# Miniprotein binders against q93zb6, part 8

Target 1, 365 residues: q93zb6
Amino acid sequence: SSSSSDPLLVKAAKGQAISRPPAWMMRQAGRYMAVYQKLAKKHPSFRERSENTDLIVEISLQPWQAFRPDGVIIFSDILTPLPAFGVPFDIEEVKGPVIQSPIRTEEDMKRLHPIDFEKLQFVGDSLKILRREVGEHAAVLGFVGAPWTIATYIVEGGTTRTYTVIKNMCHTAPDVLRALLSHLTKAITEYVVYQVEHGAHCIQIFDSWGGQLTPEMWERWSKPYIEEIIHAVKKRCPDTPIVFYINGNGGLLERMKGTGADVIGLDWTVDMADGRRRLGSEVSVQGNVDPAYLFSPLPALTEEIERVVKCAGPKGHILNLGHGVLVGTPEEAVAHFFETARNLDYQTLFQNHVPAEKAEPELVV

## First folded at step 22 (miniprotein)

Design b4
Fold by ESMFold2, look of step 23:
Structure b4 (fold): chain B 365 residues (1-365), chain A 102 residues (1-102)
Amino acid sequence: as target 1 above (365 residues)
Amino acid sequence: SPEEIKKLIEEARRLLEEARKRLEQAEEKAKQGDYEKALEIVKEALELVEKAIERAEKAYEEAEEAGDPRLIIDALFLIWFAELLQEEAEKLLKEIEKKLKE
C-alpha cells in the first residue's frame, strides 16, 4: 500500500505504524499570519493570489517556512476548477463567491464542458514546485470540493444559508440535478487525478455543505457521488490516500466511512475517542483540536494536543484542528502546536498501555 | 518470528472489530429497552476483548524482544483499542445493570 519512502502523513493516512502523528492545519496559510497579510495587501485579489503560480507557491510555503508542518496544502479554492468546465465565478470582498450565471435548467447545463486542464496549469505547476521545495520532509496536499457542495454554489449562485434553490431542484428537476452532479463527479475525478499526477501525495475532499443535510438527504444527494470519485481515483491512483472532511459531521461518521475514504476528518465538536470507536480500527482519523485552544496559554494547548492524541490512539492519526485556523490566532501558538507534535513519541505517550499482567475487565453481575 | 507476531496482530484486530460490532448491537438493544439481551451481548463483547488483549499483549512482548518498532506500535494500537472498547463495555454494563435493578 506504500513504500518506506512515503512522507509521514501518507504513512499515517494508510494506517501504517509510525513513531508520532504527522500534523498540519486546515487554513494554515492565511490571514492570521503577518506575512500573509502583507502579501494580501499588495495583491488584494483573491483570484490573483489563488491563480498565479508564484503567489500560490509563496503563500503555500509561508507556514512551511515558519512552522515546518508535516503537510503542505496548495493555496487554492474548491471553486478554482469551475471555469475549466464552463462555470465562471468571482470573489467579492463581502459576499464571497458569486456565480453570475447559475445552472438550474437543462438549457443552463449546455454551458458545461469537460474539464480543460489548459485553464488549470497554475495548479499543476504549483504542485510540482511545492513537491520539490518540501522534498521528503512533508506531504504535498491537493484538495477538491465534493459534488454536492460544488453543485450548491453553482445552483445558488454563491454561498447560502438556506439551500432553497437546490433543495427545490431535488423535487422539481431531479434529473437536471443528477446530471449536474454526474458532470461534477467526472470533472472532480479528473481534477483529483491531475493533482496527483502533478505532485500531490494526498487529496482532501471537503463537503462543506454536507453536514447541514439530514443523513437521508446526504445519502441520496452527496454520498453516491463522493463514493464514485473515491472508487475511480483508487483505480487510477492506488497509492494516494484520500481524506474526507465534512463540517458538522458528528451524525454522519459511520456513513462517511462507507464512501471508502482512507481518513475521516473529525470536526472539533466530536469526541475523538468516541469517533475512533464508531469508525473502528480499519480507517484513519484526522483532527480535531478545537481552534479556540490556539488562544489559550501554551501549557493548556500542550495538554489538549496530548489529550487529543491519546484519544486518537498510537496509529492512524493525522493531528489537525477540527476546523480551520481562526483569524487573529497568535502565530506563537501555531508554532507551539507544531513543535509539540514534532516532540511526541507514541511509545512514551502510551507507555501505561504496555503489557503487565493486566487485571481482568470488571464484569458487574 | 515476524510472521507469528503479524498473525497475533491480525487475530486481535479481528476479535476487536467483532467486539465493536457487538457493542453497537448492545447499545441499540439498550435504547430499545431490551436490557436482558443487551446484557448478554455486552458480556459476549467483553469475552472477545479479553481474547484480543491476550493476543495483542503477546504480540507486543514478542515485538519488543525482536526490536521491531513497527510491530511494537501495531500491537500497542490494538492494546489501546481493546482498552477503549473495554471501558465502553464496562460503562454500558453498569448502565444496563442499574436499569435491570429498577
Scores: ipSAE 0.704, ipTM 0.897, lowest interface PAE 1.4, mean pLDDT 91
Fold by OpenDDE base, look of step 22:
Structure b4 (fold): chain B 365 residues (1-365), chain A 102 residues (1-102)
Amino acid sequence: as target 1 above (365 residues)
Amino acid sequence: SPEEIKKLIEEARRLLEEARKRLEQAEEKAKQGDYEKALEIVKEALELVEKAIERAEKAYEEAEEAGDPRLIIDALFLIWFAELLQEEAEKLLKEIEKKLKE
């Protein structure tokens, strides 16, 4: 049966019985690694690094070579597909992403077109190479931004702290915003399927800005479009697990479960055991070690990993950070995290939950 | 048999999902101030959890005897999750009992 050859991470995501949690980290390829810093100095443009097949593959494999994670996520950005459906963007060193022509009107919407995969060949080619390079030893991870998160960048013209333009459009231009979100939902659905067809074993959806909505506004303006993506992807790619992640999701867990995602990603501000109670036994969880613990003494990091794993239970857990690796994180701490994860055994960790053997009453003869 | 163990596991799973739904209902009743109905429902949830533990423990014992590591882990997960729900139900029970004495 095809299920026996699935990577450990895919088995965990599907809630299959395995001996230990699989581990990966958000931003496991990044500035904390000396090899990444050296490459980034040679190739200073983020777009150059994230839109060239050779560089994408090299960067994505840096953590694989150093740490052997159970998941290898493609080096990319949630904004990478924007030019492929009619939204050009730049990345400025100080401001981050900049969209010069925000979409706020029906007239602006005419610039959008269906997603053009000829402009995204570097993603497809990279995923194929990554799938070959890791073989059966790890899951290749694709990812996308959620429609609300992508729409926030498009409407605001880049990164925002207040979300005032897009939140105002919910009231002043709701039809334009619904049209934008519906267009993004279609484009992102096709982009997820494209990533799976090119070798992604698992897809993570990032609703990075969804946690900045009220629960009611999230249910109205984010959730329906995520549900549509997940439903369409599940129909076309039934064997591909979907991880759904929101940073600051503690008030949204029950609502996130309603999306049909296989795995809910938790940030470190959620208690893992509380998250497991609220989500129930049939949904897998990802996370949720605080990235700051990677700056702690290694024994304290080990204890926190073991605590999080014990709070997640012996099934349906993908060990991760609650958010991306911080700049300045010691590579030794990341190495130790993955080594600790590889040395975990659920039978040993949960021995105290084993029914006490009924001590046969010693027949005192 | 592995089929009998799987049947115990599925029965334990069903009982735990029913218990979880009962806990959610009890919490909603408690938030509404209907502490008498909340108390009834949380006690029913605890009884479902106890029945789930019994079946999961038996599944674990039989899985160990069979030497099936997958069934062992499936049973361990249900025991662990049942204990997690039991703690929540007992906490809610104490909160409701306190409110009924006020």
Scores: ipSAE 0.760, ipTM 0.899, lowest interface PAE 0.6, mean pLDDT 94

Design b5
Fold by ESMFold2, look of step 22:
Structure b5 (fold): chain B 365 residues (1-365), chain A 102 residues (1-102)
Amino acid sequence: as target 1 above (365 residues)
Amino acid sequence: SPEEIKKLIEEARRLLEEARKRLEQAEEKAKQGDYEKALEIVKEALELVEKAIERAEKAYEEAEEAGDPYLIIDALFLIWFAQLLQEEAEKLLKEIEKKLKE
C-alpha cells in the first residue's frame, strides 16, 4: 500500500488533498437494516454475532453491499477484548453487558493479565477478510474504547446512569484506579496494533463516557492514557491514522487535539465551522450530521449534508453522523446520504471562495 | 513552479496558524478586561490573515495554470480557512471596539 493507493478515507484522515469527502457512518451495520434483522433473528446471541468470524464478516459487509460507504468498520464491541485480559463479561437480556466480577480493589487487580490474542483470533481473521473483500475501494476500520470508558464498565459492573463507583474511586482509591487505567492502556495499545497488523487501515478510539467528566477531570483521568496509546501506536504503525471521538465533546475539542489524534470526531451539537476554527488547520475532522436528519425529506437531508461539508472546508474531512445511526432509520435515507457524498465535488461546492480575479476572464491590458 | 506553489502554501499555512493563536490570545485578554491589548492583537492577527490570503491566492492561480487538481484543493482550503479566521477576527474586533466605547 503506497500513499497514492491509500483509500480515500485514509487520505482524508492524513489531511491529503482529495476531490470529495469520504463518508461512513457510526453503527452503519445494525438493527435499522432489514437484512441485519433477519440475520439477528437466525443468530439471536450478540456474543455469537460479534465473535464468529463468518457472522462478523457478513454483518460488516451488509452496509458495504447496500450503500458502498468509503469505510467498512468491523462489527464488534468495545468490550470484546475484555476476556482476553482477564475480565469476562456476559450479555443479559434487559441490562445488556454486565461484568459479574468488577475490579475495584488492589486484590481485584490480580485477575488482570496481559492481553491474550488467542482469544481474539476472530477479530484478526475478520479484518483480513474485510481488507480482501473491499480492496482499494474502501478503508477497513478497527476500533477500541478508551481506558476511562473501559475502566468505567469494569468498575461499575456494566452500563450505569450514575457512574458513582468510578467517580468515588477517583478520591477513595486513586492508586488502584491509576493502575487499572495503566493496565488497560497497555492492553488497548497492543489491541490497536493487532487490528492494524491484521488489516485495519484506520483505528477509531471511542471515549464514550469521557464526556461525563469535567474538562479538568478528563485531563487527569482520561487524556494521559489516550496520549500514551496514540504515541505508542504511531511509533509502531506510523502510516495508520487514528480517529478520536467523545460523546458530548464541545467543551473538550482543544484538549482532544492535544492527544495527537489525526482526526477529531465531532458530535452533532458542535457547530462544525466553530470546531474547525478551534481545532485549526493541522488536524482533520469527522462528522457531524445530526442522525435525526435521516428521518427528514431527502432534499432537506441533501441540504444539511452540503451545509456540514461547507462548514468543514474542502480538505481534511470525513463525512459522518455526529452520533450512531438510530434504530428505525429509513434505509433509503442512508442510501441517499452515501449517494450525496459520492457525488460531491470540492471545487464545485466551494466555488464561491474563488478569488475575484479567477471568477473573471484574464484581462489583457 | 510546483516547488514555488508548495512554498506559498506552507507560508500561508504558517501565517494562518500564527493568526489563529493570536486570536486566542486576544480573546483571553478581552476576558481579562484588557481591551486595548486585545485590540492590538486582533489587528496583528488580521494583518497575518491578509498576508496568508495573498500567498494562498497566488498558489491557487499557479496551481490552476499548472493544472494540478490537488494543489488547487490545498490552496482552496487555505483561502477558505483564512476567510473563516477573518470573519471571526472581525466579530471579535467589533466586540472589543464596543467595549472600549462603553
Scores: ipSAE 0.753, ipTM 0.912, lowest interface PAE 1.1, mean pLDDT 91
Fold by ESMFold2, fold request of step 24:
Structure b5 (fold): chain B 365 residues (1-365), chain A 102 residues (1-102)
Amino acid sequence: as target 1 above (365 residues)
Amino acid sequence: SPEEIKKLIEEARRLLEEARKRLEQAEEKAKQGDYEKALEIVKEALELVEKAIERAEKAYEEAEEAGDPYLIIDALFLIWFAQLLQEEAEKLLKEIEKKLKE
């Protein structure tokens, strides 16, 4: 039971027939925009920018005002909910996010508590404002990090290139790690529902570190917890589509489908037609223009957008980049991307796939 | 008329999902070196794809006559997906037949 008033992006996510693909971009608000750079200079604290309602709303709406994407994602971070369930963090000038008291032992686990939405009112308030501001012109998107990704930050104490602590913990303290992942699954589930209740039309799950796991490790340490989140959310929020994206996901597509997500986000290294075939006709896709194409001449960008759309088929596609917008990207190219998407028409673009009547006689004028 | 179009669309969708599963099975048999079984399965998948194309093209024609843009897109998607599977099936068939001649 879908509503005819659903935003275009929601309809695409649900696999409903529409006349063109909706488009938005991962990191569409950010340092490539002059207006963001100016705001960030005035408010250099990331915690302030991501935890002050007025700043969140202003930043989230910058790409809306400039480009009119079909989706408006809340400006936030996958770490934002951590203090709400007992994991405070700092942003250090050089290191970035730091978790001063990592969780690695059963005793450390005692610091965790159920998620406290009083600490996250700025998220709910921001989503309500975004919902009012974009109305039914665009979908409001919320997002979360997957349990494995969040657990990696919490166990490592920050960002990592090696995963040495959490990988070791998989062997030396697997029961503690499973308990941590289970707690995160419950907290993230509640956080997804919270975002939906406060205005999000659609939720994206990011498993940023999942693409760096072997498929067998991902099946053991990430997939089951994502499945649990999706299952619980679909029961409590049956009208809300879930997009699932992993960086570097070419080897995981069929396994990602098994989570029950409505939309699988493809990175740019995956051939879109191959991904569509592997995923089948019942799952929608998102992506997957290479963000480097935004540095190309505009006609080449147009050709690549059209190629990707043709490879994705005339239904169940959310046009996006295969990764976030790169710093230094020309704003003109982003504007062109969205204008190109708005001007597409599926029936025109795919007319060569249908039979035609015999040609009628040429009219004499 | 809309009910008949939706019925054709659903029949085509089901046939294509079965064809897709058959192609996965054929690829697995070919990797195991069982090219005769792989050939049999690919031919079965192609039959399913052809039946799906018939239904999807009929649905497209009827949707176009009815002027229903949403049913037109639904049918168009299935025609496109059927052609995607047909191309893959034909590629796999050629590879299997080449192996059988070697």
Scores: ipSAE 0.759, ipTM 0.915, lowest interface PAE 1.1, mean pLDDT 91
Fold by ESMFold2, fold request of step 24:
Structure b5 (fold): chain B 365 residues (1-365), chain A 102 residues (1-102)
Amino acid sequence: as target 1 above (365 residues)
Amino acid sequence: SPEEIKKLIEEARRLLEEARKRLEQAEEKAKQGDYEKALEIVKEALELVEKAIERAEKAYEEAEEAGDPYLIIDALFLIWFAQLLQEEAEKLLKEIEKKLKE
């Protein structure tokens, strides 16, 4: 069956027994690598790097070639699909993402249309190539942003720390906001399925700004749309595990489990053992080494990796950082992280959790 | 046999999930100030954990004798998770008993 040939990361996500945790890193392709910096100098536009098939594949494979992670995530952005359903955007050098025509009114909503995969051919083509390149040695990972996070960008016109426009819409135009979130939910669902059909083994859902909502607001304005995505994807892609991560998610863990995700990603501020206890034995976890430990002496990094793995238990764990790799991280530390992960053995690490034999003194052996 | 080991694993898993739910209920009762009910529920959770440990340890022993590395890991996980819940239950029990003395 397809489950018997699944990559290690997929097996962990499904809660299957394996001998060690698979490992990959959020932002494992990026500015901390010299090879990425060289490529980025030649191709300074982020839109070009993230929307040209050859560049996407080259960038995505840089960490594969250097470190052999158990997961290879497509180089992309949560905003990448926006033009495909009627929301053009730019990336400005200083301001970052800019959406020149925000959607805030019923009239603005008329610019939205069903997602057009002809505008996203580079994503599908890249996933197919990545699948061929890594073969059965790693999982290919696709990803999306959650509807609340995407809606925040679209409504605010870019990045925000105040959320003033979307918070105002929650009160003054809730039906418009719900319609926007519903449209995004449908578009994101189709985009997830598209990524799976073109080679992704596993999908990461990022709700980057979900941690900025109170739990009650998150339950109202984010969770139902995430739950709908997961429900629809599991019906259409029943063999594809879904990982769900929110920045700053310590107060939301039990509610995140309620979305039906197979794996909950934990940030580094969550005690891993506490997270496993709160989430229960039926949900897998991803995370959560503090990225700052990659700046530590290598023996200290080894100790922290082993501590995190021991706290996560001998099953259902995808070893990762609790946040993306930081700029300036030594490549040697990243290599050490992956080498440490490959050399772990659950039976050895958890030997002290089994009872010792209580035997009578032996007279003869 | 592998089927018998898997049955022990599934029984342990069910007992541990019930114990976990009991501990959530006990925490809620303690937050409401109903420490006598919370105490009763924590003790019920500890009994469920003990029953799960018995099954998981037996599954581990049989999986080890059979040389099945994946059933060994399944059993190890349940032993580990049972210890995790036991530690939480004992911590909560101490908190509840302190409140009842007051």
Scores: ipSAE 0.782, ipTM 0.919, lowest interface PAE 1.0, mean pLDDT 91
Fold by OpenDDE base, look of step 23:
Structure b5 (fold): chain B 365 residues (1-365), chain A 102 residues (1-102)
Amino acid sequence: as target 1 above (365 residues)
Amino acid sequence: SPEEIKKLIEEARRLLEEARKRLEQAEEKAKQGDYEKALEIVKEALELVEKAIERAEKAYEEAEEAGDPYLIIDALFLIWFAQLLQEEAEKLLKEIEKKLKE
């Protein structure tokens, strides 16, 4: 039952008829905003900012206060749950995430335990507060990393460009890797449900590193675990839309549809109309404006937003960037993006796609 | 009636999803070099798209007359999606017909 009270973003995700695309941005809270830069100077640790309820709420609401997006994503990291299931990590300013003790053997797997939500209370409390603060005016978005993406960090010991250790484990230690992926699938499933129970209207799954696999390797090593998560979440939380996003997904679209996600997130390297043809009418899409357009003159940004919206069609579209907001993006361009989205009307935009009434030939008597 | 409009919309949707599946099959046959079978399937896909457009256009007209903004959007989406499939099917048809003349 479409509750009339669903946020615009949830209606779009479910492929319901609405007057305009809802809009939000990946990394809409971030270093491009002066208010975030001020807060980050006061609280220099990323872990401090992302693991304290008051700071999470304040940061998550910065774009809400400034731009009124249709989606408010919790300020967090895909790695945030790692300590809650036995994988400690650090975030270094230059290197990014660092996992001191990679998991590569059956003996290393003994360090993993079931997810402990007492260690994640700041996420639950933050989602409850965000749900209260935005009311019915926006969707609160939760998110997780996909098992393959999380496993990549755990196995590599942090960020990688080559993925050589985990890709090698597919051949040299496949049982260890399957055990790790299965453990992560369980933990991530419970963490998705936890976020929904605490006020997330919609969940995004990021398989950020899935696009670095061959299609065959992705179907073998990523897809089954994402399907398991989506299936389990759909059983427990049937009214919660799931967005599935991979960066560099042009070769995976049909396979991504097979996961059972309500929304497929597209990057800017995918043609939106091609993505729509390939995904079909029953799957919603998210995206896919190139983040670089936010550095363009505002008229060119408007034209590109309208192009993307017209290519996505008048239903089942969540307007977004194809990836996160870039550092140095003008706040005015982000404001203009959301203002443009609010002023769109599907009836006006698509009225010219209806064939003109066949003028009945006036029978000249 | 709103129920009749919804029925037209659902029929158009079903036809478009069948057309899309036929188009995927035609593309696969063309990749395999079975251009005769690909030609047959893509023509079937075009016929399904045409039937879907007819139903979606009628649903749009009736939704406008009824003043139902949600049914209007549902019909507009199906018209838009049908046109998108038609362009792809017509492109594939021309490619197949070219291959059969070589």
Scores: ipSAE 0.814, ipTM 0.920, lowest interface PAE 0.6, mean pLDDT 94

